# VH-VL binders against Type II restriction enzyme TaqI (taqIR), part 34

Target 1, 262 residues: Type II restriction enzyme TaqI (taqIR), of Thermus aquaticus (p14386)
Amino acid sequence: ASTQAQKALETFERFLASLDLESYQQKYRPIKTVEQDLPRELNPLPDLYEHYWKALEDNPSFLGFEEFFDHWWEKRLRPLDEFIRKYFWGCSYAFVRLGLEARLYRTAVSIWTQFHFCYRWNASCELPLEAAPELDAQGIDALIHTSGSSTGIQIKKETYRSEAKSENRFLRKQRGTALIEIPYTLQTPEELEEKAKRARVNGETYRLWAKVAHHLDRLENGFVIFRESYVKSIELFLQKNAPTLSGLIRWDRVAQEALTAP
Below, E stands for the ipSAE of ESMFold2; O stands for the ipSAE of OpenDDE; V2 stands for 0.75 times the mean of E and O plus 0.25 times the DockQ between their complexes.

## First folded at step 21 (VH-VL; framework fv_masavibart)

Design b4 (from b1 with heavy chain D99E; at its last look DockQ between E and O 0.73; V2 from the best seeds 0.00; counts 0 for: pae E 2.7 > 2)
Fold by ESMFold2, look of step 21:
Formats: structure tokens, C-alpha cells, sequence
Structure b4 (fold): chain C 262 residues (1-262), chain A 121 residues (1-121), chain B 110 residues (1-110)
């Protein structure tokens, strides 16, 4: 793939590896996360794309989380004041700020994982990938383009709790299109195989997640990332199947049919 | 919002059968394994049975093995417990419960309200 | 009898901390990190408070914490409130592949 894309991926991986994940977990674990829905003016997603999705840069620079949060906060003093007055009357400024910081950290980790898939895709694959905050409104994390169609993707962690009651907006708007679930897990293949041995009913499910885990890797600090084999397996699956794919392609079909042996 | 609603309980003589149902809504049912747990009146909790998300694997407590059958219909978002050869010791409130994560089989995060089964002559 | 032993009752005053124990064997609590705690108010279904020994599901107050040492798991409730008055059950995976619940502990807030 392109030299620019490979340099961007390497720089993003260095950023991810630089995160002191244990310190962040310890800092935010005791903090009551702000649970109220954030109004549009407080949505961190555009800022996360601005600071962490830099696909056009050869050697981009990435903010640490604290600096990112400070910038997000400082841009929004008036809407933050309105939000705090509405939901947190009588609370200290410091209390609310730390609660929002904890919430945004969780969001950032999820988005950084999603971006790693996209950076890896650009570095290893030929099919174009489109990632933008506007795609979230359509219910997808990215769009992958083939010659005759486009396929949406959603990156989904093993602990994802699907609360969906209706068809995804992307699928509703474009009947005959496909949406692929891209599973990932924070567990190792070894942990999952051991769970499979002890399982009462979920043995095959744990082994399927172990197949997923074989296509993932860990940076030195434990941040889970996607291997080249992951994105190339998905690209091959799309190249072979995209003209006939329609609807939701669930994680277990992806694991069975796309994520074969590395 | 996640909701589990049990039905099918009642009073029945020993040796008879009952079938319990648990209607699920507010989540993607066939991503999760499901459980039955019972509680005799004034007593503690007792695990009964579990079924995998696709329904292909089932596991039972020794006290009900061979008499009870857990099943599910993923097209109807419904969990079932067929209880045969009922004994007075099976008298309990029966709860259906969902796995905490779609792959975890050790923790039950959402429970129904329960349905009472009374086995008495 | 149950492999998991809980005290029949515990009590505490508002604002205090209390601990409920759950003692098993090396075949369950001691051998695995698959311990959970459930709260049950009278006439209601149980609610998951702690899983995997010490983790809290979303929406559970950080006043509830879990731990284990050897064959004994513990649920600690800090800043005790009247709403915490309920029955509490521990549960563990066993090497026999059958879940085991403790007998339950009635918590009374004085």
C-alpha cells in the first residue's frame, strides 16, 4: 500500500502505544461518569476526527488525551455552562468537568480503536475506505467502496450490547446495500480457548472469538489493534462477495467466512 | 429498553407437565444466551438451565436433568422451559435471565418478573 | 448443602460500611474468577451488582465493591443507605459446570 498510509499507521500506532492505559483506568474508575445525553454542541466526535483521523498527512502529530479534552472543553464554555445549569445545578465545576473527562476518555478509546482499523485498511488494502463523523448519523463507522457497490462497516467489541429495535439507518436508506460487523475482543486467543474448555454452552462461540483474536495484536501497553491479516481478509471477502451482499452481515458470519486461518 | 416477561406458571399435580415462556424485547435476542433460575417460596436462588444464543447447546442442573428441556425460538424472541414429571420440590418462582455479554455465560444482567409454578396434589 | 456459605444476616447504620462474605472452595470461588453478586428487594427480581469478582455493571453505584481472597469473596457496601436493605446472593462457577448460589444474606439498615 502507499508510503504515506504506512507512515500514518506507524505514527498512529506509536501514539496508541504511548498511552498510559493503566493510569487512565485508575484515574477514571472511581469517577461517576456523566450519563446525560450530550447536546449536538458538546458532541466530541468532530473533534476526535480533527485530532486523530489524519489520513492525508504523511507523519501526523496526535494530541495526548488531556490536551484533547482541554481543547474540547475550552471551545465550548457557553454550551457547557448551559448543560451544567440544566443537569448539575449545585455541583462543583471540578466535579462535572472530571465526570465529562471520564466519559470522553471512554469515547476516545472506542474511536481510536475504530481509527486503527481504518489506518490499517489504508496501509494494507486497495479498496477505498471513507471515514467521517457524518457517517455516524447513518449508523456506520466507515464505508468501503468496491467497483459496483459500497459496504458499510461497524466496529464492534465483544462486550457490545445491541439495543437496536429497528433496522440500521444506512440499510433503510439504501435497500440492497450491506453492513458488515467487524468484531474485536480484548481477550487473547489463549484466554478464549480456556473459556471454551470450561464452557457449559458457549464453547463454539468462544472458539469463534478466538479466531477473531488471532487477527488482532497488542501494543506494548496492551492497546488492542488490528493485524494486516484482518483487513486483508475483509478485503478479500468483499472482493469475492460484494455484488451479492445485502443486509446485516453479522460478526459470527464474518468470523467464520472472512477471518479464516491467518 | 430491555424487557423479559415470563408466563405459563400455575398450579399442577405431581407428575404433570407445564411449559413456561419468556418473551424478550428491547435487545437483539439471538446475540445472547439465556437462563432459567428458580426460587422456592421463602428460599434462595437455584440455577436451572442455560441455552446458547443459537439454541444448539443446552445445560441443566442435576435436579432437573432428564425432566426439563430448555429451548428458544429466535424468530419469535422467545425462551421456553418444558417441565415434565413435575415434583413438589419444583414449586418455585421461575425467572428467565439474560447473559451479561453476548458471549458470557456466568453472569445474568436482566431478569424477568418471574412466574409461579406450584406443584401440589 | 450449598458450597457457598454466606452469613444469614448483617446489619449496619446509614453511612457505615458493611461487608458480606461468601466462602466456597478451591473448586469454585478459590479456583475461578467467575463470582457475581445479586441484590433482591422483597417481591422483586434479582439485580446484578458485581460480576467477575470486582466489576460493576453500568448503572451500579461505586458504593458497591467486590473482592476475593483465597476461597472467600466479599461484597462491600460503603455509605450505607436505606435503599440497600435487601437480600444479597453470591454466585460462582464450579468445576462441575453447575452454578452455585450462596444461601443469601439479609441486609438490615438500622
Amino acid sequence: as target 1 above (262 residues)
Amino acid sequence: QVQLVESGGGVVQPGRSLRLSCAASGFTFDYYGMYWVRQAPGKGLEWVAVISYRGSNKYYADSVKGRFTISRDNSKNTLYLQMNSLRTEDTAVYYCARELYWQSEYYFDYWGQGTLVTVSS
Amino acid sequence: QSALTQPASVSGSPGQSITISCTGTSSDVGGYNYVSWYQQHPGKAPKLMIYEVSDRPEGVSNRFSGSKSGNTASLTISGLQSEDEADYYCQSYTSSSTDVFGGGTKLTVL
Scores: ipSAE 0.490, ipTM 0.761, lowest interface PAE 2.7, mean pLDDT 86
Fold by OpenDDE, look of step 21:
Structure b4 (fold): chain C 262 residues (1-262), chain A 121 residues (1-121), chain B 110 residues (1-110)
Amino acid sequence: as target 1 above (262 residues)
Amino acid sequence: QVQLVESGGGVVQPGRSLRLSCAASGFTFDYYGMYWVRQAPGKGLEWVAVISYRGSNKYYADSVKGRFTISRDNSKNTLYLQMNSLRTEDTAVYYCARELYWQSEYYFDYWGQGTLVTVSS
Amino acid sequence: QSALTQPASVSGSPGQSITISCTGTSSDVGGYNYVSWYQQHPGKAPKLMIYEVSDRPEGVSNRFSGSKSGNTASLTISGLQSEDEADYYCQSYTSSSTDVFGGGTKLTVL
């Protein structure tokens, strides 16, 4: 791991730790006014990568969310106007802005989570990792390169709703490649163990999640991040199995085979 | 869009068997636990059975245990309920339901429209 | 398995706020935060409105809110609309590892 990668990780974690998640949750959680698909011109992903994926920079800095949103908004006044006219005719400017702000925040949090994985990976692992908006457009969060092959990764949250994402385009385009699901949970190991005790049919699954949770950590503000042990376990898994991996490698396999040790 | 469509309901005599099906679409079926919930006419909701996302684990309400079998074919995105030794008290609309999120056992976010099973002599 | 206790019926005028109570015991509603609420229109499938006491699924109106105090959970519907007329069921988990539903509440919008 390069000194640069470690510094990037540390700086990014400081950024994540600076977020007032409670305030944001209070502000944005009730707001679900903008649920329509955003046109390409309003897609925040390119901007998120621009401002928060700085793996190659020596001294990366990261914008606060408000500043980020303002930047995103100001650059897109025309497409926003069209969008508002189309979907929110008669609504106040403030109403729509707040709706979009809430949506972008939720998107940002998700992206920050996957970026943390990537930053952690770069800091702790040897296999090259590639992340780009174009990969995201294909439904993968990053590409990990192994000897003679590339493996896609996708963060899978415990509360993931499959309806939120279209079919994985990556697997359709890349024959012979694998996509591995990276399980992610906001629950503590203790909480998951308790749920396992109360479970009827999913007891073992909860226990598996508990194992996953042991490889996660919480910042002081509650942001859940990936431990070094997590990415190292995944790397080892890939080093051992990548040549034989094909198709979708589900989270439970990953959890069972890679993340079994606390 | 998530869709659940129940079928197989009808009128049967006590002691007979009936098999219900639930066709699922609009989501990754084998990621979710599935449930049967029933509602007798003019009555409330009653939990019937649950099956894990891979079908390896099943649980039944006491009222149907030993008589009903829940199963699933993930290759067909279909949930089943085999009902044997039917009783008059089994008369109900039977709903197929999906868990809210992965490994949830207590919340059902999507329900089918139900299929009516009438057990009468 | 005793059902959770709900009022048989509640009514309100459009624009008003109404609350439906769901009373259990320390072994169910009072013991865990696994309370959910379902809306059911006549002849329709139930719809999840609230889970984990107060969380709303995606697509559910913010007019619906949930809370819990002691052994009683509450569903509050603000800005009552005609479309809200339906049966409402609460659900919880018991210490005996069983699910329990309320008896249902018929909401009439006057």
Scores: ipSAE 0.481, ipTM 0.792, lowest interface PAE 1.5, mean pLDDT 91
ESMFold2 (binder alone), look of step 21: mean pLDDT 90; pTM 0.897

Design b5 (from w6 with heavy chain N103R; at its last look DockQ between E and O 0.54; V2 from the best seeds 0.00; counts 0 for: pae E 7.2 > 2)
Fold by ESMFold2, look of step 21:
Structure b5 (fold): chain C 262 residues (1-262), chain A 121 residues (1-121), chain B 110 residues (1-110)
Amino acid sequence: as target 1 above (262 residues)
Amino acid sequence: QVQLVESGGGVVQPGRSLRLSCAASGFTFDYYGMYWVRQAPGKGLEWVAVISYDGSNKYYADSVKGRFTISRDNSKNTLYLQMNSLRTEDTAVYYCARDLYWRSEYYFDYWGQGTLVTVSS
Amino acid sequence: QSALTQPASVSGSPGQSITISCTGTSSDVGGYNYVSWYQQHPGKAPKLMIYEVSDRPEGVSNRFSGSKSGNTASLTISGLQSEDEADYYCQSYTSSSTDVFGGGTKLTVL
């Protein structure tokens, strides 16, 4: 679409490529010391949108994760003190800070992934897209606006032990509207095809995930992003089907009907 | 929080049948493949069977093929194991397990507490 | 295909490191990266500790690490603690599309 959108996408991809993913994975992956529900005052989503969703800016600038975390922390000293006193009596400040850092890093990676879809959409597609922290609270990563309706999008990551938040709030509020699951995998097409060949029961499922993976790309540092073909395929699917879509449109239908082998 | 609760175990004579159930909660059941794994008393683990997320595909260990049937009812979030022609070597604690990766079949992520099946004369 | 070979027992003192071996063949451990390790305390269900040779699920301590060389996979536990005392099983996918477990290793923390 616009030159502004293309510049924003390119700048965001440079930011993603700058991340030392291997170092962050090694540092944070084993740390799950802060597992309580965060009170509203500690919710990082507004800050993540403020610093990383800059669709209307020409040549936006993006904070590194460490600087983002420092800003988030420093804005919330009182609520953090209350949280630490409530749940972490007798723990060092540094212990709790590292636990929250690891937790927010995992949230940031998830949000950066969905933002890449949104930046790619703006750069490649014609249908308008809306993303906001209020939508995210409803389980909606973005709304895509068609004539006379809107369709919610939710990125569905292939991962163990992670479950998406309930989608029911958006669907209850918007009677007869649809929420589309957008599948996302860190596995390569080659890994998935090999699993399909050796599968006992899931051969077709692995081939569907391989179709998904063919529409994803990998930056030099390993961050998995959405190809232009992904968002254009979803746009075509919505242009064809949005008037008749309702309820939850599951990832496997999306993979089967929207994503074709390249 | 993921929970798997097996039931239906007991003491039976050789040649008889039993049906095990596994009630699942805390996750979207019909997104995951499911397993049965067993452990004879004082012994190691033995894989028994696997079923795809929608129940359309099933695979069995050679030791139980033709005698055991895995099934699922996604409307009730329940996994089943029908065990026919039971033998004394089928005596074990039977665990149901969920796959590690969403719609994968290689690793046993969450396990139930198990139900004991004893086959003896 | 028979069980993967593990030592029957290993022991270590608190704070030390220990390694549990799991030996298979080129048709399982040697041929695939579908190796996992499970911890089982007495009377409890197994818990997944390591998958895909060396990866840890979320919530598993970085004191647990995995590796393989040739037909042998290894689980290393550093900084031994009393709660690590348990049975440990390795598991691999096989070329005949089955799963095979090791016979188990009892870890004793002295």
Scores: ipSAE 0.020, ipTM 0.590, lowest interface PAE 7.2, mean pLDDT 85
Fold by OpenDDE, look of step 21:
Structure b5 (fold): chain C 262 residues (1-262), chain A 121 residues (1-121), chain B 110 residues (1-110)
Amino acid sequence: as target 1 above (262 residues)
Amino acid sequence: QVQLVESGGGVVQPGRSLRLSCAASGFTFDYYGMYWVRQAPGKGLEWVAVISYDGSNKYYADSVKGRFTISRDNSKNTLYLQMNSLRTEDTAVYYCARDLYWRSEYYFDYWGQGTLVTVSS
Amino acid sequence: QSALTQPASVSGSPGQSITISCTGTSSDVGGYNYVSWYQQHPGKAPKLMIYEVSDRPEGVSNRFSGSKSGNTASLTISGLQSEDEADYYCQSYTSSSTDVFGGGTKLTVL
């Protein structure tokens, strides 16, 4: 691990810690007005990478969300107008803006989470990690390089909606490669253990999630981040198994084989 | 998106057997516990059975215990309900449902459209 | 395994707020915070509207809210709309490791 990577991680974590999550939750949680697919011109991913993926910079700085959103908005007035005319004709500009702001915030939080994994990885692991908007477009969060192979990773978030996406584009294009699910939960180990105790049919699953949760940490503001133990465990797992991995490696296998102990 | 499609319903005589199927798609089937819930014509919902994600645990309502068997084939993304010794009171639309896995296994977040089972002499 | 107690029917005018009660025992509604509500339109499958007493799944209108006091859970629908006309069922986990539904409530929008 390089000093640069460690500094990047620390700076990014300071950024994450500075977020008023409670305020944002209060503001954006009830707002679900813009749920349509965004056209390519309005895709926030490139901007998110530009402003928040700075793994190669010596002294990275990160924009507050409001500033980020303003920047995103101001650069896209024309496509926004077209979008509004198409989907929100007759609605106020402020109404649509707020809707998009809420949506982008949710997207940002998700991206920040995967970026933290990547920053943590760079700081703590030896295997090279690659992250880029183009990889995201293929449905993977990052690519980890091992001897003679590359493994895609995707953060598997514990979400209330679990819609399976079609076959991952990465796996379709890269035959013989593996995509591993990186389990992520907002629940504490204690909460999950309690659920396990009360569980009727999924007790072992909750316990497995509890094991995962032990490898996560919570910032003072409530943002959940990855511990060093998490990425190191994954690295060991990959070092051991990468040559024989193919296809989708589910989170439960990852949890069982890599994240079984705190 | 998540889809559940029940099949196998029909008209049967009392004492006979029937096997229902529920084809699941749009989600990782073997991550989720699955349920059967039934609704008699013009009546309310009645919980029937639950099976864990791997099939290792099963629970039944008292009204069907010993007669019905819930099972699943994760390789086929299919849930089953074997109904034996059918009674007239088993007449109902049978729904398969998915548990709200991430938060709790006590709720049903997605339902099929149901299949009608009619038990009559 | 006895059904939870719901009123057979409730009615309201558009824009009004109505509440549907669900009464159980200490072995179900009163014993756990695992109460859910389902909406069912005629000829349709039930839809989850509320879980864990008061949480809403994504996509469910914020006009729907849930609460619980003692052995009674309540579903409140504010700003009543014609589309809300449906049957509503409460459900709870039980101490017997089973699930129990309420008898259902027919909501009519006048």
Scores: ipSAE 0.068, ipTM 0.632, lowest interface PAE 3.0, mean pLDDT 90
ESMFold2 (binder alone), look of step 21: mean pLDDT 92; pTM 0.921

Design b6 (from w6 with light chain E58S; at its last look DockQ between E and O 0.71; V2 from the best seeds 0.00; counts 0 for: pae E 2.9 > 2)
Fold by OpenDDE, look of step 21:
Structure b6 (fold): chain C 262 residues (1-262), chain A 121 residues (1-121), chain B 110 residues (1-110)
Amino acid sequence: as target 1 above (262 residues)
Amino acid sequence: QVQLVESGGGVVQPGRSLRLSCAASGFTFDYYGMYWVRQAPGKGLEWVAVISYDGSNKYYADSVKGRFTISRDNSKNTLYLQMNSLRTEDTAVYYCARDLYWNSEYYFDYWGQGTLVTVSS
Amino acid sequence: QSALTQPASVSGSPGQSITISCTGTSSDVGGYNYVSWYQQHPGKAPKLMIYEVSDRPSGVSNRFSGSKSGNTASLTISGLQSEDEADYYCQSYTSSSTDVFGGGTKLTVL
């Protein structure tokens, strides 16, 4: 862990803490007007990495979402026009913009969560981590390098819906590599324990999620972030098991084997 | 795309057995709890059974408890419903349904087309 | 468990807004925010339209909205279209760890 990495984490967390999540939720939650796949030219991932993945910078600064969106929008007027004509002919400019804004916000929140994991990792762990838009395109949030091998990671939300993602291209391209799912939940341990009590078939599963939740923290604004204990547990898991890991390592295995320690 | 396709329905006499299947595709099957829901002709929806994502836990409606068995083969992406000691009141279209979220027990986001089971003497 | 209470039928003209109510108890609709709504056309499988009282799955028209007050959940369909003619079922989770459906509402578009 470097001083630089720690500073980056702290700065990023300050950024996350500055987000008015309640307002954003109120504004964007009901808006699901742009649900189709975005063309390559409108993919926000490269921009998100540009503005929010600054692991090598000494004093990183992060744009507010509105500023980010404005920047993204203004940079892509032509492809946006084509997109609108193709999919939203006859719709108002404001309508489509708001739809895209909402979608990008949801994407941003997801990527910010991912980045937090990475920032936390860099600050707290010894194993090198690599993150890049190209990896995301392969369905990998980051690569963690161990002696002689690399392990892909993917954050998996409890409320994840598989409808949007095809089979992991990463595992197809890199035979012999492992992809580990990093479980993530917005629920508190207490909430999950209560659900476990009421569950018909998923009691133990909820309890497992509760264990995961103990390794997460909530900022004052409600943003859920990864604790140091989370990434350290994962690192330990990788240090112990990486040489023998292959294929997809499911979240429940990760939770059971890596995140069950008090 | 998520697809659920039920099969195995038919006409049977009371007291007989029938096995329904639900073939799943378009999603990671073993991440989701699965359900059977039935609908008698001209009637409403009735929950029948639920099975956990790994098949380790099962739960049944009182109306079918002891007679029906829900199971799954994750290697085949298939959900099953073994129905024994069938009764006339079991006559219904049987739907398989997927949980909305991983390990959620609250919602059914995708349904199959259903398969008709008719129990008659 | 007793079914949630829905009106047997509702009707509206194209372009109108209609509301379907789903009344339960403090042990189900009133106790949790696990209310969902399903649309079912004749001879078709149910389709999830609303979950968690007011959330819409991807692909569901924004003409469909959900709300809850007390022990009563409501599905509102605005800008009624002919294609909306169907049966609608509400569902809720209960304090006894069971699912309960409403009796269904037949929506007729006049």
Scores: ipSAE 0.728, ipTM 0.872, lowest interface PAE 0.8, mean pLDDT 93
Fold by ESMFold2, look of step 21:
Structure b6 (fold): chain C 262 residues (1-262), chain A 121 residues (1-121), chain B 110 residues (1-110)
Amino acid sequence: as target 1 above (262 residues)
Amino acid sequence: QVQLVESGGGVVQPGRSLRLSCAASGFTFDYYGMYWVRQAPGKGLEWVAVISYDGSNKYYADSVKGRFTISRDNSKNTLYLQMNSLRTEDTAVYYCARDLYWNSEYYFDYWGQGTLVTVSS
Amino acid sequence: QSALTQPASVSGSPGQSITISCTGTSSDVGGYNYVSWYQQHPGKAPKLMIYEVSDRPSGVSNRFSGSKSGNTASLTISGLQSEDEADYYCQSYTSSSTDVFGGGTKLTVL
């Protein structure tokens, strides 16, 4: 892997480690006041890529979340005013601002997690990875290129809540392609093994998640990141299976076939 | 939008069998464990059975063990409860419920409307 | 010793706060943070109000809060309204095979 990729990874990990996760969780966890669909003009993803996906820079710097949110807010005063009039007439702007701040923080944490996978991939793996805002429009977190084919990936957190289900746009647009679910958990292997011992029906599933968790690490502030072994295991899985992969490849197959080896 | 719709309830005599169905929509059914919970008239909630997301593991309340069978068909997004050797004590509204989280056994965040099973002579 | 115990009934006047208790053991409420609360109006399905002891799903009023101390979980409803009149059930994961739900508490407003 290039020196640029290793420096980008190290700098991004330093940024993640600098986050005061405890105070952010205390501030934002109880706030779920903005749940409306955001119009295109309020979409934070272009800004998140601009400030946090800097894979081609030799010595990137990363904006703190508060400054990121201030920039996002200040660029959008008119569309924000229209959004507030439509959904929050009679509420203070401070109330709505805090709600959007909490929502964007939760989005940012998810995006930072997927970016860490991508930074680690670039630093540790040989297969090319592509991450760009345009790929988000297709519903994937990144694209990994193998000999003669490409595979999309999505990072899927273990505690995922309900969603409406439709075929992924990436899979619709390119026949014969594959999308793999990259499993991710915030729970430790020890917590998952204890749950497995006490589970009524999920014992084997918790043990599989414990194997996934062994390929993850925790920064001093508690932010969970991907180990080198994680991305290399996924790379080997793709090298072995890419000719036969098509459609959606579920998290449990990926975990079982890629992440259960020592 | 998550929806759970039970069907198959009715009036049956003791000793007979009945099969309940729960049609699921609006979520990825085969990521979630599923439950049956019942409520006798004028009484509280009693869980009945739970099944893992892939159907490979099942667990039952002692009151129904050996008589009821939970199952699922993930290709049809449908949960089932086969109730054999029914007794008057099984008279209840039967609810289908989904876990809050994918692989959890802890919470019931969506419930169907329920289907009434009456066991009487 | 694995039952979840709730009072059979509680009452309060509009605008007041009430608390419903749910007492278990170290094998359930005391040993885990997998406590939830459900509201049920007559003839309707239960609705999840609180999970993980104190978390509130989207769409649930912040007048509902949950807490735990030792082996006892509590649901607190502040600013009582007539719509809050319902049955309330606690539920906890348990390592025993006895019960998953409390017996229920009838809340009467007015």
Scores: ipSAE 0.458, ipTM 0.756, lowest interface PAE 2.9, mean pLDDT 86
ESMFold2 (binder alone), look of step 21: mean pLDDT 91; pTM 0.911

